# VH-VL binders against q0atu2, part 78

Target 1, 119 residues: q0atu2
Amino acid sequence: MLDKKARIRTSREYRNVFEKGKRLSGRFLIIYYVENALDNNRFGFITNKKIGMAVIRNRIKRQLRAIVREYQGQVKNKHDIVLVARAGIGKSSFEGMEKDYIAIMKKAGLFARNANKID
Below, E stands for the ipSAE of ESMFold2; O stands for the ipSAE of OpenDDE; V2 stands for 0.75 times the mean of E and O plus 0.25 times the DockQ between their complexes.

## First folded at step 3 (VH-VL)

Design p31 (framework fv_dusigitumab)
Fold by ESMFold2-Fast, scan of step 3:
Structure p31 (fold): chain C 119 residues (1-119), chain A 121 residues (1-121), chain B 111 residues (1-111)
Amino acid sequence: as target 1 above (119 residues)
Amino acid sequence: QVQLVQSGAEVKKPGASVKVSCKASGYTFTSYDINWVRQATGQGLEWMGWMNPESGNTGYAQKFQGRVTMTRNTSISTAYMELSSLRSEDTAVYYCAKDLSYYETSYFDYWGQGTTVTVSS
Amino acid sequence: QSVLTQPPSVSAAPGQKVTISCSGSSSNIGDNYVSWYQQLPGTAPKLLIYDNDKRPSGIPDRFSGSKSGTSATLGITGLQTGDEADYYCGTWDSSLSAEYVFGGGTKLTVL
């Protein structure tokens, strides 16, 4: 469950991230990210039709939101970040998606250098 | 302003192939899927497939699987749809359309003007 | 065939209201957002409604959309002669490995 204010909500906001942001690809995820003028981060989640049927796409989207929520305290403030699931993600484990997310965010410079979940 | 400009009308013989182009402008070409939709004279809209211009990945309607190929050239912001083994039933107007699949939904916000393909028999 | 079901035609007088239905199944309308497209004679289709009930910039508020279960409806109030067109619903269909499907189209005549 992400706060309503932590979600990218409109087509205009998604367009801004895609057109003005930077892109970084992982194994199962692509992120697009740009600094915003707000006092918080916002996240968007996209699962393309080719990933699979709606039940699979909805499961993946739910799992990605859970991962983002778990690590939200590690993300540099004032960014709009869109996660795009790649076709192969449907066969990934939750742990595989989580590891890919951490790796990609660190590579983007959006995570603290030693980001880890709290026990 | 967003615009999709398609190649001109084609007349083909049965068994030939046709390749239609769709040149995009006014937006970042690689950021949005391109879909192809056709419409036979007096008939409804029929979806053919989507192409992701960033990755080159495609998805085709089952009816066209094995006959259609969708590609792009990112250096000139142009999408292509090639349909092979043409029959008279392929006589139609072919449209390219920009897809906002990136916004948790898929809809075609801008369309090309259409390319008439006539297969004589 | 997974084609969405629309009435083939609808008609009304200028100033009146019409509704156009679009009926599908759980794998298409039931699972996914519905869009509506307007096609004036001799032109390419134009997006009229997206995400079930949203209008693109420039589309007047007399056009509206709604979705309930496996059916969607396009409403047009204050009919004008310029509204004479074919109207198509469209959505993704999960049962076809995520193919996009259109309704058969509805011809609107303003008498």
Scores: ipSAE 0.015, ipTM 0.646, lowest interface PAE 6.8, mean pLDDT 85

Design p32 (framework fv_dusigitumab; at its last look DockQ between E and O 0.74; V2 from the best seeds 0.00; counts 0 for: pae O 6.7 > 2)
Fold by ESMFold2-Fast, scan of step 3:
Order: sequence, then C-alpha cells, then structure tokens
Structure p32 (fold): chain C 119 residues (1-119), chain A 121 residues (1-121), chain B 111 residues (1-111)
Amino acid sequence: as target 1 above (119 residues)
Amino acid sequence: QVQLVQSGAEVKKPGASVKVSCKASGYTFTSYDINWVRQATGQGLEWMGWMNPYSGNTGYAQKFQGRVTMTRNTSISTAYMELSSLRSEDTAVYYCAKDLSYYETSYFDYWGQGTTVTVSS
Amino acid sequence: QSVLTQPPSVSAAPGQKVTISCSGSSSNIGDNYVSWYQQLPGTAPKLLIYDNDKRPSGIPDRFSGSKSGTSATLGITGLQTGDEADYYCGTWDSSLSAEYVFGGGTKLTVL
C-alpha cells in the first residue's frame, strides 16, 4: 500500500496525467508520466473493465501497488505516474508484471541510482 | 498518420477457415491492443475479441471461443484474425480496430477499411 | 439480439436537432464509460464520442454525448445531409469474461 501523499486520488488528477503526460507501453503495462511541482512522486493505478471482473481487477491493482511500493526508492523525484493494465495482464505472473514495470521505468528514464540500494 | 490496412475480400465454402490480415502504420504497433469487430449485411456491429500485439495475449467473445484465433507478426506490424468452421452466418465485413485506453475506459480510435468474407456453397 | 438497445431509426430535417438513446444495464452502461461510433454508408465506423461526452480532434461541437444511470444519449444539433449514417453506442460489459458490447445501431435519415 502507498501513503496518501504518494497516490493520485482524484479523477481530475488522473485526467491531467493522461492529457499532458508522456506514454510508454510494455507487455502488460502502460505508463503515463509527467513532472509535478509537489516535491514527491505520486502513483495512480487503472484496471479497465476489459481486464475482467472486479475480483481480477482488484487483484491486479493490489499487485501493481506492491510492485510500485517495492521500487519507489529507485524512482526519480517529482513525477506523477499512472500505471494502466493492458488486456491480458491477468495471464501474467507477479514476476512477469514486476519485470515489465522495471523495463518500462528504465526505458522512460524514471529510475535513478539509489544510494539506499538493498543487497 | 495512423492507418490500418486490411487484406482483400475472401469467398469460402462452409467448413473452411479464413485468415484476415490488418497491417498497422503510423504508430508503434506493439503499444496498442487490436480488436476485431464484424458486421453482417444490414446488421449491427459485433465484437469478436482483442489481441495484445506486445505479449500475444488474447481475449475472445464467448460466441467465437474455440473458432477464432488472433495473432500478430511484430516484424511487419500485422495483426491476423483466423475464423474456422465457417458457416453461412459468418458472411460479414470484418474490421480490425486500434484500442486506446483513456482513464478508466478504452475505445476504438482508428478502424481498418474492412474485409468482406462471403461463405457460400 | 444487441445487449444495448437503440431505436432502429430517427429522422429530422437539415438544421434541426435529434437525440439517439442507448439503454443498457448496471453491468455495462451503469458501470462504465460509453463511446459512440458513426458509420457513413459503405465505410468503416469512425469514433465520434468517447468517455461519455468527449470529442476526438476534428469532431464538431454540434455532436455531444451524455450518460445518466444505465442510459446514454447522443445529441446532434444543426443537422446536415452529411450526418446521414448509422450510429452505434458501445461500452465494456463487466461480466465474468469482459466483452465489448455495441448497441443495435440507429439509422439517421436527413432528407
């Protein structure tokens, strides 16, 4: 789970990221991202109805939040980042989603070297 | 500019299979899902399924499950829809359409020109 | 039968206004955003409205959309002969295996 400060919460804020942000696609994930003025990162999570039933969408959303939380220390500051699940993500493993997230964030140039790196 | 170009018209006998192609240009092919939609003469639009060109994952409408296969060749930015065990009721125009996600929904922002498939004895 | 219900036809004179309804249920329109597609005779469908009420670039503001409960409405003002087409609503159905569903289509006649 992420702190309230680290979450994009309102539909207006989500739409701002979609309309002004850059888009990058991975195998299972799309990210939309834009610099913010808040001195911290914020993350949003979208699982469209095309993913499946609420139970499946909620599971995917929880897994994505866990992945983002695990790697939040590696993300460059001052960004609003929205993760959108792609069709078929429900067939991916947790590890598959994690690898896709890392690959996308690196490609976007959003990962920074972290002095707090764990072994 | 974004363009989806489909293969030409097909005439098939009942029991045969048909494979329709959809070549994408003007955008990164793997970045957007492709949907297939058909329309019988004088009838409405009927959704068949989606295909994620990056992963190869698919989802099919229950009506077509077991008869439809959606694939792609990323080296030539082309999506395919193959429908087997054709019946006269499968006579229709088949469309591919580019899926665009926006906030909590997705919709079809660009469509191919359509491929007429006629199933006749 | 179509999952979403539209009137089969509507008609009006040039310069007039029409509305096209699209009725669904809680598992589709009641729980998701609606899109509208215009199909001119002999052509592929074209996106006209998305996210209930938003227009893609190039779609004039005389086309509008709205949603209330389990129903959506497409409004067209200042009708032109070039608007003669079939109009389809569409949305995702949040069933066990989610599917995109279309309305049955409405033929707009502008004489």
Scores: ipSAE 0.663, ipTM 0.887, lowest interface PAE 1.7, mean pLDDT 90
Fold by ESMFold2, look of step 4:
Structure p32 (fold): chain C 119 residues (1-119), chain A 121 residues (1-121), chain B 111 residues (1-111)
Amino acid sequence: as target 1 above (119 residues)
Amino acid sequence: QVQLVQSGAEVKKPGASVKVSCKASGYTFTSYDINWVRQATGQGLEWMGWMNPYSGNTGYAQKFQGRVTMTRNTSISTAYMELSSLRSEDTAVYYCAKDLSYYETSYFDYWGQGTTVTVSS
Amino acid sequence: QSVLTQPPSVSAAPGQKVTISCSGSSSNIGDNYVSWYQQLPGTAPKLLIYDNDKRPSGIPDRFSGSKSGTSATLGITGLQTGDEADYYCGTWDSSLSAEYVFGGGTKLTVL
């Protein structure tokens, strides 16, 4: 579970990331990210109704939170980062989503240390 | 500038197949989904399905499931829609549209010029 | 019938205002964001309103959108002859197999 301080909580916080941040897309995920004025990172998760029924959307959100938690120690500080599920993500495996997240975060330059390619 | 340029008009016989192309420019092709929408003369818009050009995954409207195939060639930033077992009712203008997913929503922000497909007996 | 119901036509004089309604259900308009598309004669549709009430860059503020319950409304003020077009509402339907649905379309005539 992500720490309370590491969560994007309000609609205003989410909108700031979408309106002022950069966007990168992968196979199953989109990230939006922007520098913040804090000493820490914050993460948000969005599954819109295009994805499917609530059961599917909630499962995906839980899986994404688990992935972010696993790699949060590698993320450069002072960023607000929102993960948005792409259409078709319900057909992905957890491993597929995880590989996609790693690839996107490397492309965005958000890993603080040189991370090896994850298999 | 975002552009979606579609292939030219086609005339087909009943029972044939048609494959319409949609070439994207002005954005990263694999970063946004492509949707296909058709419109018969004097009729409304009819959504056919979406295709994720990064993964190749698709979702088709139930009406077209089994007759439609949506694909892409990422090296030339081109999406394709193929409709098989054509009938006169398939005579329509076929559009591709760029899908923007952000926040809690998804919608079609740019459209191709349309491709007229005529199915004549 | 179309999943989303729109009046087949509306008309008003240049400079006047008009509204176009779009009626649906809880599984589409009720639960999802609504978009509006403008289709000028002989052309492809163009995005006019997204997220119920937001305008893309280049769309003037005389176009507005709103949503209440299972209904959405497109408003156009200061009508111009160039606004003659078909207008479609659209949204995702969040039933078992999510599909995008359009309204039947509304033909706007500027008299």
Scores: ipSAE 0.062, ipTM 0.724, lowest interface PAE 6.3, mean pLDDT 87
Fold by OpenDDE, look of step 4:
Structure p32 (fold): chain C 119 residues (1-119), chain A 121 residues (1-121), chain B 111 residues (1-111)
Amino acid sequence: as target 1 above (119 residues)
Amino acid sequence: QVQLVQSGAEVKKPGASVKVSCKASGYTFTSYDINWVRQATGQGLEWMGWMNPYSGNTGYAQKFQGRVTMTRNTSISTAYMELSSLRSEDTAVYYCAKDLSYYETSYFDYWGQGTTVTVSS
Amino acid sequence: QSVLTQPPSVSAAPGQKVTISCSGSSSNIGDNYVSWYQQLPGTAPKLLIYDNDKRPSGIPDRFSGSKSGTSATLGITGLQTGDEADYYCGTWDSSLSAEYVFGGGTKLTVL
């Protein structure tokens, strides 16, 4: 599980990202990202009911957390990043979800250039 | 400015199919889902489904599953809604609507002008 | 018939205040943000309120929204003749395979 310090937890923190951050849409994900004043990254996750039933939303959240956890060491520091799952994500594979995350993070320029787990 | 322009009125017989188009402009077409909503004469709004222009993924209301097909042509920023096995009850104005998601919500911020579909023998 | 319940009609004189209720359940209004749409006669619906109580740009502040529990309310103050229209509430419902659901609509008549 993501460390507490690596998580966006308050409504105020989420609001700050949405109001001041940049938005970028992928196939299955929308990311909102903004620089923070910390020396670590924080991640937030949004899965609304457009995705499906609660069991599906919870599954998607678990999968997104796993993806973020896997690649968190390769993300540029000092960013607050909110992942918003798009409606179609419920019917996507884990691999497709992961691929979309990588693509959108690259497009946003949030991955370190020397990251070796990303082709 | 954002605009959704739909195709013209259609008259069909029962059992036939109708395909309505919705051309989007003023924004990145592939960045937002397109929803379809219909309204029978003198009746309320009825959501039919959503289509993601980027992936082509769709989600249909259960009522229309097996009978509705939502597609898109990204090269011309156009969404399509095809309804088959038409019945008299399908007579309605059909709208396309742009989806906008913020926070944990989605809503329809821009609508097409509507397409009247009449089904009669 | 509609998943969300609205009064069929409301009416008031110009300058007065009206409220339109929208009743649902935990699977829709309870856990989701509500939007309101205005439909003038012979026109397409227009987004009026989103996220329970937020107004898009161009919508005057005499329009307001609120939500409590499994119900939502649209408020219109300083009623004008031009407000005569149909109003619909809407939200997502996870119990219906993540479908968007509308209220039955409320016809507002300005006396």
Scores: ipSAE 0.019, ipTM 0.659, lowest interface PAE 6.7, mean pLDDT 89
ESMFold2 (binder alone), look of step 4: mean pLDDT 92; pTM 0.945

Design p33 (framework fv_dusigitumab)
Fold by ESMFold2-Fast, scan of step 3:
Structure p33 (fold): chain C 119 residues (1-119), chain A 121 residues (1-121), chain B 111 residues (1-111)
Amino acid sequence: as target 1 above (119 residues)
Amino acid sequence: QVQLVQSGAEVKKPGASVKVSCKASGYTFTSYDINWVRQATGQGLEWMGWMNPDSGDTGYAQKFQGRVTMTRNTSISTAYMELSSLRSEDTAVYYCAKDLSYYETSYFDYWGQGTTVTVSS
Amino acid sequence: QSVLTQPPSVSAAPGQKVTISCSGSSSNIGDNYVSWYQQLPGTAPKLLIYDNDKRPSGIPDRFSGSKSGTSATLGITGLQTGDEADYYCGTWDSSLSAEYVFGGGTKLTVL
């Protein structure tokens, strides 16, 4: 579970990332990201209604949080990052979501090579 | 600037198939989903489905399940919608539309000009 | 028939104001952002309002949107003859398999 300081919590904070940040699209995920003035990274998660019923959206959101948590040590410090699920993510496997996340984060230049590895 | 340019009008007989194309320009084709919407003469808008041009995944309206197929060719930034087993009731203008998803929303920010499909005789 | 209910027509004189309602349920308007689309005669639909109340660049502030519960409203002030069009509300319905749903459309006549 990401602690409170590692989560984007308010609509205002989400809007800031969307309006000021850069956008990168993967197969199942879109990320919006911007540098912050904090000492840590913060993550947000959006699974809009086109994904499906609440049960499916909640499952996907939990799986995305687990992926982010697993790789948080590789993410360069001082970023607000929002993950937005794309159409079709409900048909993806956990492994498919994970691979897409890693690919997008590397393309964004947000992964450090082993520098922040969590054991 | 952003444009979606669709193929020309089609006239088909009942039982035939039609494949409509939608060529995108002015943005990264794989970054935004494409939706298909139709409109019979004098009638309202009817959503048919979405297609993710990066993954190839699709979702179809229940009414069109088994008759519609949505695909793309990323090398030419073109989306396709094929409707089979055509009936006179399928006579309509067919539109493609670019989906902009962000935050908790998704809406159709740009539309193609439409393709008229007439099913007769 | 349409999942979202709109009046089939509305009319007013130039300079007047009109409102167009769009009624749905908890699985669509109740849980989602609403968009409005304008379709001028013989043309493709055009995005007019998104996220319940926001305008794309180029849309005059005479057009406004709002949402309350399971209903949405499009407001048009200072009516012009160029506003004659069909207006459609739209949103996602996530009840079983997510589908985008439109209202039946409202024909606006400016007399």
Scores: ipSAE 0.403, ipTM 0.827, lowest interface PAE 3.0, mean pLDDT 89

Design p34 (framework fv_dusigitumab)
Fold by ESMFold2-Fast, scan of step 3:
Structure p34 (fold): chain C 119 residues (1-119), chain A 121 residues (1-121), chain B 111 residues (1-111)
Amino acid sequence: as target 1 above (119 residues)
Amino acid sequence: QVQLVQSGAEVKKPGASVKVSCKASGYTFTSYDINWVRQATGQGLEWMGWMNPDSGYTGYAQKFQGRVTMTRNTSISTAYMELSSLRSEDTAVYYCAKDLSYYETSYFDYWGQGTTVTVSS
Amino acid sequence: QSVLTQPPSVSAAPGQKVTISCSGSSSNIGDNYVSWYQQLPGTAPKLLIYDNDKRPSGIPDRFSGSKSGTSATLGITGLQTGDEADYYCGTWDSSLSAEYVFGGGTKLTVL
């Protein structure tokens, strides 16, 4: 689970990311992201009713938080990032969600790109 | 600035199909789901389904499963709802409605003006 | 039959107050936020209340919402003739496949 300091908590904070942030779509996830003024990253998670029952939505939120926590050390500092689960994510495996997260974060420039070893 | 503009009234015979359009403007079309809601004369609101314009994924009310298809054309910011095998009880005003699907809450903040569909013999 | 129950009608005089109830179950109102929509005759519905008790920009504070357990209430104070409309509650139903459900609607008459 993520530290309270690393979570987006209020409707106003979510609105700021959606209105001012950049958007990038993955297979199962959409991210919205904007630089903040705090010296740390904050993450938000949206799993709407269209995904399925509360049990499924809560499972997905827990899995996404676990993925974000696992990779938090690789994320460029000073960003508010909201993960929005797309319809269809309920049929994804944990590994599928993890792969999608890594791909979109790299594409957004929020992760370090893997470099080829020099010959 | 946000506006949903629907296609004009339709008159159809039983057994036909109808396809209603909903053109969005004033916001990023692919960022918000479009829902379809109908209302028969003198009756209440009835939710038919949602369509995600980015992914094309849909969810339909059980009552309409197998008869309804919701699609979109992102190049012209337009959503479509096609209802097949029309019956007289499908006579209604059909609305498209935008929700704020990327928030934790789900509600329809903007609605189209409605499209009257009359099914008569 | 609607899964959310509203009274079919309510009436009061200008300047008075009314409340409109919306009753559901644990799988809908009990588990989800409630919205309210106003539909003036011949027009599309308009969002009036969202997230149980919040007003969109432009909705006067005469309109209020609340939720307790499996029931929600819309309150309207200082009634005006322009408030004559049908009012609908709405929420997601979390059972099986998620569907959005509306109440049966309440016709408000301002005499």
Scores: ipSAE 0.016, ipTM 0.625, lowest interface PAE 6.9, mean pLDDT 85

Design p35 (framework fv_dusigitumab)
Fold by ESMFold2-Fast, scan of step 3:
Structure p35 (fold): chain C 119 residues (1-119), chain A 121 residues (1-121), chain B 111 residues (1-111)
Amino acid sequence: as target 1 above (119 residues)
Amino acid sequence: QVQLVQSGAEVKKPGASVKVSCKASGYTFTSYDINWVRQATGQGLEWMGWMNPDSGNTGYAQKFQGRVTMTRNTSISTAYMELSSLRSEDTAVYYCAKDLSYYETSYFDYWGQGTTVTVSS
Amino acid sequence: QSVLTQPPSVSAAPGQKVTISCSGSSSNIGDNYVSWYQQLPGTAPKLLIYDNDKRPSGIPDRFSGSKSGTSATLGITGLQTGDEADYYCGTWDDSLSAEYVFGGGTKLTVL
């Protein structure tokens, strides 16, 4: 579970990332990311209504938080990063989401030098 | 300056199909979904569906399942909505609308001017 | 037939205050943010309020929104003749695997 300091909580902060940040799309995820003036990274998670019913969205959100937590030590410091789940994510496996996350973070240049934990 | 410009009025016979276009400008076309909403004369707004211009994914209102198809051409920043098997009750103004989704919210911040479709027997 | 219920019409004099209600259920208004749209005669709808109570740039503070439980309210103070329009609430409905739903609309007449 990510602690309070590592989470984007307010709609204002989400909008700041969307308006000023860069965007990069993967198969199941889109990330928006921008440098912050803090001593740490913050993550936000969006599972909008287009993914499916609340039960599915809540499951996806929990799984994405677990993935982010697993790899948070590999993320380049001082960034606000919002993960937006794409409509097709509901059909993905946990490892499929994990692979997509790693690929998109590497492509964005947000992973440290030795970030790959996937075979 | 964000703008959505729709194609002109159409007159169709029952059983025909109509394809309405919506050309976007002033923003990154692939970053925001396009929704389609219609309004029969003197009636309220009726949501038809959404289309993601990046992925091509769509979601349609159950009422229009099997009759509506939403597509796009990213090279010209244009969205399309095709409605088949037209009936007289499909006579309406059809709008495209930009979907601004943040923090699990979704609302339509900019709308096209509308395309009148008349289905006459 | 609308999933969200609005009064069909409301009227008031210039300078007065009017409120327009929008009633739904837990699967729509109860669980989701509400938006309001203004449609002037012969024009496309325009976003008036988003995220329950926020105004886009250019919308005067005479317009306000609120939400409590499964109902939302649009408030207009200092009513002007230019406010004559149809007003629609809108939100997502989770019970239908996510469809956007509008209220039936309220015609505001300035007397």
Scores: ipSAE 0.018, ipTM 0.663, lowest interface PAE 5.8, mean pLDDT 86

Design p36 (framework fv_dusigitumab)
Fold by ESMFold2-Fast, scan of step 3:
Structure p36 (fold): chain C 119 residues (1-119), chain A 121 residues (1-121), chain B 111 residues (1-111)
Amino acid sequence: as target 1 above (119 residues)
Amino acid sequence: QVQLVQSGAEVKKPGASVKVSCKASGYTFTSYDINWVRQATGQGLEWMGWMNPDSGNTGYAQKFQGRVTMTRNTSISTAYMELSSLRSEDTAVYYCAKDLSYYETSYFDYWGQGTTVTVSS
Amino acid sequence: QSVLTQPPSVSAAPGQKVTISCSGSSSNIGDNYVSWYQQLPGTAPKLLIYDNDKRPSGIPDRFSGSKSGTSATLGITGLQTGDEADYYCGTWDSDLSAEYVFGGGTKLTVL
């Protein structure tokens, strides 16, 4: 669902976000994030083997991409963001993952404010 | 400098339990999983399980399910592996190993020195 | 399926080259990255290769790794007596419980 240019693709690019970025943990997700020098945001998705079988990991990765795509317009521009699924995510619902994502992104200050200026 | 320092050798009777410790230093303990691997004399490496020191979540090899428990104490950066209902075939060197959980794959970059556990009657 | 197969032993003279194979299945080597570990006599294992073909800092380029389909290979060139050790491949098995699996190990003798 995400454009290819909006995805972090290589181990080297992931390593850069982990080494230079900030970290924030939620219930089911950890995000690592750093400002980039591009004109767009890029997202990476890590579902390590501790989560379960490949079919479970691939399901989680697809669902996370769908969530990120849905909220893409709310993310502050020019960031590389990696979502790391925690072991317990396999037992969460789609709604649970979505709520965790929103909460983490707001806490990180990565969601643009949606309200008009206070008078 | 990353180091994993394990507790000393243990001698146990069949049916007893053993608890091995692994004290981490030189990195942020809660950022990387700890795995446990054992090796009987003259035999190969056998994976037992992983423990996430941040969450406390664990995953155990099917062979050890019901007999093994992996825990940690974050205040002293120490991981523990307890194996119960010991048999003579549990006689082995037990290793803790740090892995990296941030990539789609993980590998064991640093290992403890090993703890010899001998089970005999 | 979770069992990885290595030759039990391999030998060569100093300065020669050897190749150690590691054979698995689609659920382990076929689906995941492979690591290699060196275990000198009486010591803990040490990481030699990760992510199929990458070396940690301090590992000389005489050691190399590769993966094709459901098999992986460790190559060692310019053999030295200090290379005598047991070598293990390792990877995750994606079936059911997602366990880490090791090969049976290969004893390298340099004579």
Scores: ipSAE 0.014, ipTM 0.600, lowest interface PAE 7.6, mean pLDDT 84

Design p37 (framework fv_dusigitumab)
Fold by ESMFold2-Fast, scan of step 3:
Structure p37 (fold): chain C 119 residues (1-119), chain A 121 residues (1-121), chain B 111 residues (1-111)
Amino acid sequence: as target 1 above (119 residues)
Amino acid sequence: QVQLVQSGAEVKKPGASVKVSCKASGYTFTSYDINWVRQATGQGLEWMGWMNPDSGNTGYAQKFQGRVTMTRNTSISTAYMELSSLRSEDTAVYYCAKDLSYYETSYFDYWGQGTTVTVSS
Amino acid sequence: QSVLTQPPSVSAAPGQKVTISCSGSSSNIGDNYVSWYQQLPGTAPKLLIYDNDKRPSGIPDRFSGSKSGTSATLGITGLQTGDEADYYCGTWDSSLSDEYVFGGGTKLTVL
């Protein structure tokens, strides 16, 4: 879904975000985020086994990537951001996940308060 | 650095239970799942289950469901695997292994040294 | 039963190249990252490759991995006698209850 450069892929990079980053919780999502030394944002996605079977986790992961991609232009540059799906996300609609993402990103100061979808 | 140190060898009779420990050090114990894998003499690796040390949640291989229990004690960074109703075919080396269940990636990056369990009359 | 299929053995001379295949299905290799593990006689397995094609620190670049569809391959170039070991592929199976599955293992003999 996202450009390879926009994805956190290695265990070391995920560990860096968890250890040095700030944490903010929404209804369905937790984000961990930290400034990076790169010229772009990178996103990671975690859907652990407590959410449900792999079919549900894979669906949620695809939907979260789609949401992130749709709003990537609104995100303050030079951050590594990991989205962790909370228990209960499997019962959320796409729109519910999208609203939660926008709300937590705005609260974190990573997303404009009056942000709209990328046109 | 990261180490997983397992308890010593056990000899058990059929029908008994065995509880193997795995003490973690060098990382945040509650951040990564612990998996259990066994290997009978001259045989391949067989996954038994995972245990999330933060939540206590577990997932067991279908073959071991009802006989295996995986737990932890976070105050001493130790994971446990208890296998009950032992049979001779449970004779194996049992390994604990750290994985990255919270990440998009998942692999067993560090392994304990193994615990030999022998089931004999 | 073997969920992931590997050849039981492979052999080559020092300095040569070998490849070890690992074949699965859409619910395991097709859906998930593949890892490879090396087990020297009498030792615990050691991670060789993770995320299909990545090496942990300390693993030489003569070890490589790849994945295509429902199959994965471990490549070893410049074979050394110290490479004699059992090699296992492993991945999660996305069937009803998530289970980690290993290949049956391949014994590498360096002649």
Scores: ipSAE 0.015, ipTM 0.606, lowest interface PAE 7.1, mean pLDDT 85

